VH-VL binders against o27280. Designs and how they scored, part 7

Target 1, 266 residues: o27280
Amino acid sequence: MDSMNVPEVLEIKRIVEESESVKTFIFSWDFRREVRPGQFVMVWDFRDEKPMSVSLIDPVRSEIGISIRRVGEFTDRVHGLSEGDLLGIRGPYGRGFELMGRDILLVGGGIGMAPLAALADEATARGMRVDALVAARTADELLFLDRLEAAGVNISTCTDDGSCGFKGFAHERLLTLEENHDMAAVCGPEPMMFQVMRILDERDVPAQLSLERYMKCAVGICGQCCLDDTGFRVCAEGPVFWSQELSRVREFGRYRRDPAGRRVPW
Short names: E, the ipSAE of ESMFold2; O, the ipSAE of OpenDDE; V2, 0.75 times the mean of E and O plus 0.25 times the DockQ between their complexes.

## First folded at step 11 (VH-VL; framework fv_bamlanivimab)

Design m1 (at its last look DockQ between E and O 0.63; V2 from the best seeds 0.00; counts 0 for: pae E 4.3 > 2)
Fold by OpenDDE, look of step 11:
Structure m1 (fold): chain C 266 residues (1-266), chain A 122 residues (1-122), chain B 107 residues (1-107)
Amino acid sequence: as target 1 above (266 residues)
Amino acid sequence: QVQLVQSGAEVKKPGSSVKVSCKASGGTFSSYAISWVRQAPGQGLEWMGRIIPMWGEANYAQKFQGRVTITADKSTSTAYMELSSLRSEDTAVYYCARDLGYYWDYDYFDSWGQGTAVTVSS
Amino acid sequence: DIQMTQSPSSLSASVGDRVTITCRASQSIDSYLNWYQQKPGKAPKLLIYYASRLQSGVPSRFSGSGSGTDFTLTITSLQPEDFATYYCQQYDSYPWTFGQGTKVEIK
């Protein structure tokens, strides 16, 4: 068994086009190395390395999937790859989601649905009732709907333009839902997550939220992903945090650090 | 759909200040940003600054730094733009616009106020 | 600051014509570009965001293309209501800047 810190060069087994800007890359995976929903891997294209959430965990097929949104030079290169091409993968890293109870609410925005899709599969496999609120700007940006439906997830959609489902933001849709769940898992834009967290807290629903920050080492050493005031390392103590933990993080939903460590607004 | 309604036209003397308001309705004010853009007569559009009402944090174009103050009141869903030390060249229509870049990754102005004409004359 | 240069500054066209407006950035802005339409006495209206994405409610005759430094707004068949001034806008870096505008006039 290879060290988790050494990138393993893996062949892209399949590519699933999730949307215009999102692709899922599927790899063979040795499940002697456990991976949990909410954990991330470092993807290496032999030039640069970026953290990516695991969006598919399939022990039956011995496969994992990594969903990548096209947003910059690195992801542009990766999106240019084909089946059979190679990528370096090291990990998994970080703290994943913890499932509890019988009823779970998933709230995802955009690419934030990636880790939640994996979580949905696990939850449904365990016999949990899974409700998912899937948010995007437009209908064509909604992710994993067919997959979630096939898994038996109860899906509610919301779009900014009303092209699919509720017209508005995820938290606005959430306000219209009266049902409480045993727990919630949230991932997406931090402004969205912040609003959703507030509502869930008011409803006394335990919530876990997955953060995204600039990561370099992924092993809690470099400090690039440290959250202000708390010292939380997103790669080590996260990326999944409980709402109580995030309540201590001043920058949550407000600002982030760029690669140079400068404070930048969302 | 979010609507932005601005305060009425202003006539000001050089050296004075003007404060324009922009009231938002039809959405969650704390979930998006507000930008201010002005347009001099017969000229193009000029971005002045942006505020995130949720946190009260604003960014300004350097050209206006020191003279412009953008604020927001979440309780009334109203954004304000105050421009001081007014000059004749500040004569323009001032627009507020919703910027969804705070909530999502893309910064675009999908909703605009009707504009506020500000005339600076001696 | 990033300068946005539109071409042409003005053009005359007839209903049914194909109209093309170009916007050039002084440096690469990836796809962080929007297009707006403005009619006299009115606020600008968003047409295209992120270089090529059509805003909801905007007719399909409008399209945007390009990345890096060169961008294009195309109207496949000009309609009477399309006579207006068009602006490109970058949001790659502060300050956000607009092109000088392109006035589309009736021939």
Scores: ipSAE 0.849, ipTM 0.922, lowest interface PAE 0.7, mean pLDDT 95
Fold by ESMFold2, look of step 11:
Structure m1 (fold): chain C 266 residues (1-266), chain A 122 residues (1-122), chain B 107 residues (1-107)
Amino acid sequence: as target 1 above (266 residues)
Amino acid sequence: QVQLVQSGAEVKKPGSSVKVSCKASGGTFSSYAISWVRQAPGQGLEWMGRIIPMWGEANYAQKFQGRVTITADKSTSTAYMELSSLRSEDTAVYYCARDLGYYWDYDYFDSWGQGTAVTVSS
Amino acid sequence: DIQMTQSPSSLSASVGDRVTITCRASQSIDSYLNWYQQKPGKAPKLLIYYASRLQSGVPSRFSGSGSGTDFTLTITSLQPEDFATYYCQQYDSYPWTFGQGTKVEIK
């Protein structure tokens, strides 16, 4: 009871249309409650509650941004909202990315670029050199390119249909990139992350990967976000994990579990 | 461009097996799934199963469990569907299709093979 | 298995007509629904994914709507090349299942 957070009802201050399927919802935020890139919040539309990554952390304007892809009933409803409408937010939860070294590689697929955009802002503000590999199915789904460019990030793109940048998957492009990064941060479709992790591990590049799992409580009590084999709770021990931790997880990249806990093939 | 080219039409006797090939070109073969869908004459479409070549793991519609084996050969970028214990109701056109649900969480079939007619008759 | 029921099973229409095809799922499938077009002797072609999103290269006269159990494919001005059979397909739960088809014929 005492350890259970209650959503704070916040007004949508601004909505940025990032693509046909992705919007960023911006809220005023009291930064006495610290937020780190890679952490998530639970977004409540007064009917259902889903975890979402923070994509913008702006202490100067006292704002956070939450990027949401329209991919189901909940997100369809949220996308129908306007500036001035209300959402419940609880969090932040989980462990964020840790920056190390001078040169960082970001590898993001689709909406997975959201937490990496926040990380890119922090990394560039610290004077790091940031390379980003931004992947999508098609050019119209490449996210945050203008924002990353404005921050001084070196961008490589890839699309499955070849409509922008390298034609193919993120890991295929990665094979052709330089191997001189001090660390990598990876977020996107779990199969993409698995393929990317394999390459980075072979190259001895320390990598942190952000996972998504079904969550209910977000504080580690209910067990709905557990990974097979290790018992890691994505909401408590993650969502950001080191690649070495994930190498012990057979589930990673191979299958997932539905809200009822059933093993479901990708 | 992903292109899927299937093996030619076959005529089979009841009780035998058929193995249809589906050769892919374009993209990384191990990074997407290949689904198999059949269509009996004058009937609709029926999903049979799929394989994720990265893992060699296939999953099947319950109706076909025990009769269908879907495999992939990464070295030749070729998927195979073998249907055993053939019956007259297995007469159909068999399609392979690229399935992006493994990667982009939209389970749609955006590239299809030309189809392989399989006729089961005595 | 989730049953997908299309209505009508066939229809006759003239070039220029507005055509509406419905698809009903036996349980809620959210918006996890695709529409395909198939011409005789050819493989199916994806038209609409996620209930309402138009596949690249598909003419804007095609549109999809609906969620939950009830879905609609609309062709606002039927063209000669649109005479075909149309299938809905759900991807909410295994096995992926298709509707029985709606044949659109020239009147």
Scores: ipSAE 0.303, ipTM 0.702, lowest interface PAE 4.3, mean pLDDT 86
ESMFold2 (binder alone), look of step 11: mean pLDDT 90; pTM 0.926

Design m2 (at its last look DockQ between E and O 0.75; V2 from the best seeds 0.00; counts 0 for: pae E 4.2 > 2, grease 19.1 > 18.9)
Fold by ESMFold2, look of step 11:
Structure m2 (fold): chain C 266 residues (1-266), chain A 122 residues (1-122), chain B 107 residues (1-107)
Amino acid sequence: as target 1 above (266 residues)
Amino acid sequence: QVQLVQSGAEVKKPGSSVKVSCKASGGTFSSYAISWVRQAPGQGLEWMGRIIPYWGEANYAQKFQGRVTITADKSTSTAYMELSSLRSEDTAVYYCARDSGYYWDYDYFDSWGQGTAVTVSS
Amino acid sequence: DIQMTQSPSSLSASVGDRVTITCRASQSIDSYLNWYQQKPGKAPKLLIYYASRLQSGVPSRFSGSGSGTDFTLTITSLQPEDFATYYCQQYDEYPRTFGQGTKVEIK
């Protein structure tokens, strides 16, 4: 790639209401352009452009799904769109998840379940045993449960308020599972991912974690997605990192940076 | 249900200090942040600072920088707020609260202690 | 610091009334605003987060709206247990700041 990609303008084919705050936008996609679970796209609403996880990869229907949580002005505008409306899409970008072994654990918090749902589809299609720990604040914010069940995934849930499954945090539930998997894939709030990573490292379970950082170019040129002290670019060397790569990242789980690059607490 | 239980009321002289405790139960103490918020009699709420117990790191509102110290003891699941160089205007009820912004996307205070009345009088 | 100004400072209302409380920020805070209820002698209780989203267990007669600088809390049919003081709180920047409060009293 010699230059930054230009967004392709695509029609919203279908919208799935995943929860009060999360919608999945489905587009036709030419799969000669390969997409892997854990990769992301840049979504352009003709004013701003933000990275979003790919949650559905369906070569049979020639469809890609992008799940978007309503958390600010950009996502509020996108949530106001209807089927037939247009969005720009660049990508996919980044390093996706790598599957290994026969047993995989997925640990997802909130919207972080989006890329893990795509990975679950691939893992089950390969004949792997898939366990998923799905976390949210409340029962009505648990994502993709029906889809995971239909795929044959063994689901454990946890909610902060106890309205569904284990009452508590994902890493607290994980301690009670006491199972050695061949690998784990983790995506969700960064403090959650940090705590889950510690437990998985202690158990010697290889783990891949998907990070989110501010992105502008998405192809590794501008440096806006760099991690402190390592120089890793989330858009190029990630967003999926192995836990041993993240062990070198001082900021992981501790603080974040705003769009101006200023250090802010979580 | 996370429960936060604070230490009892205190009466202090100007120029002294006070240390209020906040004991957490019903969850992993190090897995969330604790904020401190005070309320003077008949007045509104004022955020003072927060701590993330896992890291032991605290940050403070500029108004209190240099006078407030927020700490945590993971072994007892207890957070502490110490306010020094007390003045009469520090008379207030002091609350600790679970801060969900450390863990989830939305930043709010979802569990509160019962409050600790501190009276500063000569 | 972001100043949060509530109106009115107090109001009197009867059971069944529709009550509206407003909150204005000194600068745009997008939708990064929460609403709390506080009864005498008790700690505050979260009602609304992200300007308009209802906290679990809060009755549907409560609603929030607004973005930018102007926000509203509405109670559509006031009940006896709703007589309390209400606070808005921004989380767009540090320090977190609260409005001065609106006391809702029985008429």
Scores: ipSAE 0.346, ipTM 0.734, lowest interface PAE 4.2, mean pLDDT 87
Fold by OpenDDE, look of step 11:
Structure m2 (fold): chain C 266 residues (1-266), chain A 122 residues (1-122), chain B 107 residues (1-107)
Amino acid sequence: as target 1 above (266 residues)
Amino acid sequence: QVQLVQSGAEVKKPGSSVKVSCKASGGTFSSYAISWVRQAPGQGLEWMGRIIPYWGEANYAQKFQGRVTITADKSTSTAYMELSSLRSEDTAVYYCARDSGYYWDYDYFDSWGQGTAVTVSS
Amino acid sequence: DIQMTQSPSSLSASVGDRVTITCRASQSIDSYLNWYQQKPGKAPKLLIYYASRLQSGVPSRFSGSGSGTDFTLTITSLQPEDFATYYCQQYDEYPRTFGQGTKVEIK
């Protein structure tokens, strides 16, 4: 078994175009190295390295999928790759989601649906009832709908412009839903997650939320992903946090740190 | 559709202060940021700063730091921009705009107020 | 601050013409660029966001392209209502900055 801290050079087996800006890269995976929904890997294109959530875990095919949104230079390069090309992958890292109960609510926004899609597969495989609230700015940015439907997930959509489903934000849609769940998993824009968390807390629904921060080492050493006041390292103690943990994080939903460590607003 | 309605035109003397209001309707005020952009006569657009009403936190362009204060009242869905120590160069149309950057990754101004003309003259 | 430079500052065109406006950033801003249209006495209107995405309600004759430092706004067939001033705007860093504008006038 290879060290999880040494990048393994892997061939891209398949590329799934999820949307105009999101692609899922499929890799062969040795499942002797366990990976859980909510964990991330460091993707290395031999020039730079970025943390990416695992969006597909397929033990049957011995494959994992990494969904990447095109947002910058690194992701531009990666999106330019083809099947058969190589990437370096090390990990997985971080704390993943924990499933509990019989009924789970997934609330995802944009690329935040990536880890939740993986979680949905696990939950449904375990015989859980899975409801998913999938949010995006527009209909064309909604991710994994067909995949979720095929898995037996009950999907509700919301878009800012009303092009699909509820017109509005995820937390606004959530307010219209009266059903409670045994637990919730949330991932997306941090302001969205913050609002969703508040609602879930008021309803006494245990919730786990996946945070995104600038990461360098992914092994809890460099401190670049530390959350203010708590000392939580997103790469080590996270990226999945319980709502009770995040309630202690003042910066949650408020601000973040840039690569230089400066406080910047969302 | 979100609408932003600004206060009326202002005529001010040099050294005085002006406070412009921007009332939002037709959306969730607390879920967006409000930016202020001004435009001098015959000139381009200049970003001054923004506020996230939910948190009440504002950030400003360095050029205006110390002279500009942006605030928001969530109860009335109104944002304010106060500019002090006014100069003739501050004569401009001041716009408030909804900033999408707080909630989503895309940061654009998709809704604008009608503008408030501020004239600074002795 | 990131400086945005548009070219040209002004141009004259006729209805039906293809119009191209360029915007250059002083440093790479990836695709974090928006385009606005402004008519006299009116507030700016969002046309394109994230370099190439068309804002809802905007005619398809408008398109944006580019990444890094060089960006282009294209109007495939200029219409009478398109005579206006156009601005590019970066949102890669604070402060947000605009180009100086390009005035599209009737020939």
Scores: ipSAE 0.538, ipTM 0.835, lowest interface PAE 1.3, mean pLDDT 94
ESMFold2 (binder alone), look of step 11: mean pLDDT 90; pTM 0.926

## First folded at step 12 (VH-VL; framework fv_bamlanivimab)

Design n1 (at its last look DockQ between E and O 0.74; V2 from the best seeds 0.00; counts 0 for: pae E 3.9 > 2)
Fold by ESMFold2, look of step 12:
Structure n1 (fold): chain C 266 residues (1-266), chain A 122 residues (1-122), chain B 107 residues (1-107)
Amino acid sequence: as target 1 above (266 residues)
Amino acid sequence: QVQLVQSGAEVKKPGSSVKVSCKASGGTFSSYAISWVRQAPGQGLEWMGRIIPMWGEANYAQKFQGRVTITADKSTSTAYMELSSLRSEDTAVYYCARDSGYYWDYDYFDSWGQGTAVTVSS
Amino acid sequence: DIQMTQSPSSLSASVGDRVTITCRASQSINSYLNWYQQKPGKAPKLLIYYASRLQSGVPSRFSGSGSGTDFTLTITSLQPEDFATYYCQQYDSYPWTFGQGTKVEIK
């Protein structure tokens, strides 16, 4: 009842099937607990607990949405749930995206579009012009296109197989887009984010990128989410970092650490 | 579409080395990984190692460590595999394969070179 | 190394038949498994990735299932172009390893 670090058990109000592998779980939410795009929550299925980005922030309906890709045992179990079933949620945690200027570029790969969809809603509500580059391997994995269009976002797509939009990688499509945004927000697979960051840095576009690392406490105490050489904690100083902050992180785009602390390649 | 074109067949003596090239066209060379996979006559596929051209960093199957060197030249979009101290059991077709799933957190070989036959014979 | 064992090593089938090929890993690989098709003298071709996801351009008669240690490739209506050798491949742990192959022949 008044502890932010104990999961609150909530009913799944609605489930949206975003793709074959991605579902959005929608909960009633008391917005006295503010949530910002780029922050995350810890989702507890009564056996295990994982960090998930918030994809929908709707104070008018008093709802939040959490988009989850099926990738393993935990997410398989959560994908098996139905409306009315229960999940534990604690948070929100972390540093969210900051909006600046009038023109923002969003670059999202796969499930990385989830926090960017929430940011797009906030940016358009503030009257910003929003361009989004939405990337996937194939057309049926492109996320949130209808929602972004309804919000007035100017969408560019790319797919590896060319089934929708530009045939190629996100950063290859980015090279063909206009360069005059006031800022960019980037989220997706870390190899993609590294390539996108290099282009944005060359163009002098301020960029914020959302990282994922192993988390246990989510409040900065246990140290499991620390980045090499800097000591930045993804759950506390991030998950959203400015590109300048990431330029000091030698592991970014190159390797990560598993829960046992061993270096593993991306 | 990415196309991988390998160097031609080679006949080598035991104890020598072979270096096979794999030229990539289409897509951004530094955005994916390149693996080397061999297939001995009448046998299955065997992964030897891979390189991530962005970093120039290679990883090898333990069986080949010390004998194989995998490199990449970003300026020519070409990967190389060199196998030393050749033996008759190294007779195989050697494939390079693109791993575009690397970019998306999968690993699969979605484009393959045509293969390079290497025969090790006295 | 993770050993991948395919069954059967070969089979004979007719056009239109339903064919199943199994692949067993020596330890759990979750769903980190791919399937490839190879015709004589040609490089392998990716069919299925992540155990069950169809690669772009691959006909829907191909499907994959399974997780953990046991996986299946199914062809629901065999076509003349499907006579080939099929390989599973795990990518859970280095080194990546392939099954020994299953040859599908004309009956």
Scores: ipSAE 0.316, ipTM 0.713, lowest interface PAE 3.9, mean pLDDT 87
Fold by OpenDDE, look of step 12:
Structure n1 (fold): chain C 266 residues (1-266), chain A 122 residues (1-122), chain B 107 residues (1-107)
Amino acid sequence: as target 1 above (266 residues)
Amino acid sequence: QVQLVQSGAEVKKPGSSVKVSCKASGGTFSSYAISWVRQAPGQGLEWMGRIIPMWGEANYAQKFQGRVTITADKSTSTAYMELSSLRSEDTAVYYCARDSGYYWDYDYFDSWGQGTAVTVSS
Amino acid sequence: DIQMTQSPSSLSASVGDRVTITCRASQSINSYLNWYQQKPGKAPKLLIYYASRLQSGVPSRFSGSGSGTDFTLTITSLQPEDFATYYCQQYDSYPWTFGQGTKVEIK
């Protein structure tokens, strides 16, 4: 009903504790406003605003979920909220994932599993075979395992310390997997995504990757999230990019820019 | 198990340069960053700089800017720290440390070299 | 530069004692703080990362807490092998900086 650029004040219906540092906030959603996995919303706590990926899309319950990792002041405040409290939500924005083929591989790291969880739901609902490589530093940081399992996803876990599944990084685990898929969706740390992308490219598996950048306007106006050399706006042309597009982005996996526009290493 | 093995102790004259090596084994060198940290005798730890071997991108503490050069060779999984215009105050044990914060977003040193003693004396 | 100040600089304790070391940042560093243990003649060892996360293989008697500017490392029951120097380290912004260290000695 309302303009997508006007924040809607929504009540937190439920809070799901995904891990020690990640909570999913559930909101009622009018699905006349379409939302796709891979898109993001701007979350407003009436003091600050941050982009967050949609991690749950439930047309049956008329709900969406936003998974938020506790990493700073804004997220600290949000994590302090309770059910019944209010948040401003505007969006969705950006380009989401495109599903194609019959078999899809999801490779996610940490909070990067948020948009992939939503994609998994859609893919399985469409009757696709979904394999998910879920990576985290430790077992307790692995996200959405129960949810993915319930959806019929074939899960492979990877942890740095070997506390769950393969001991090592996601790309290392991927190298041990011989099966190819029709398409891959990747989200997580850029160093992970870069390595995963290279492997997928070598295997001729089409891949979509979701980038994270500092976003201010979310509507492609301010240019804060522009990628070097290409001029891609992560909020407009992304956050989901094809591997071919990212191959043109020099900074991918290498560096990013902070809110002041300074180059900072990953 | 990841191991970082550094080059041996060095004795240098003031004004000269020293280059310390750090060879990594038991892991994926390109998936981590390497930091250099030094410790003067009886003193605390001092961060000098960091390199991401995958890209060869390095950044330094301003204190050492222009005097320190950190490099990495992915083919040999070896990082290097070269410090020029050595002073007596540069006498310290120099450590290389692996930073997992490149792959993830937690910058911590989970693996350390054994240290390289560098003595600067006339 | 962000200055990290540890307290105390040194302390004496006995086996079985509860030991608390504090680290204060000159400005907020969120939770971007690590704790290291160093024994004489050895390289530092990571104990706690991201303020409160226990590194794999580190005994559970070690714990970290805090956010913003004030952080604490706690050893619930000091063991003989715990006599060492401890350092906090921030990685919120470059240059990364360490506290001056806290030496835990035998009483």
Scores: ipSAE 0.737, ipTM 0.890, lowest interface PAE 1.0, mean pLDDT 94
ESMFold2 (binder alone), look of step 12: mean pLDDT 90; pTM 0.930

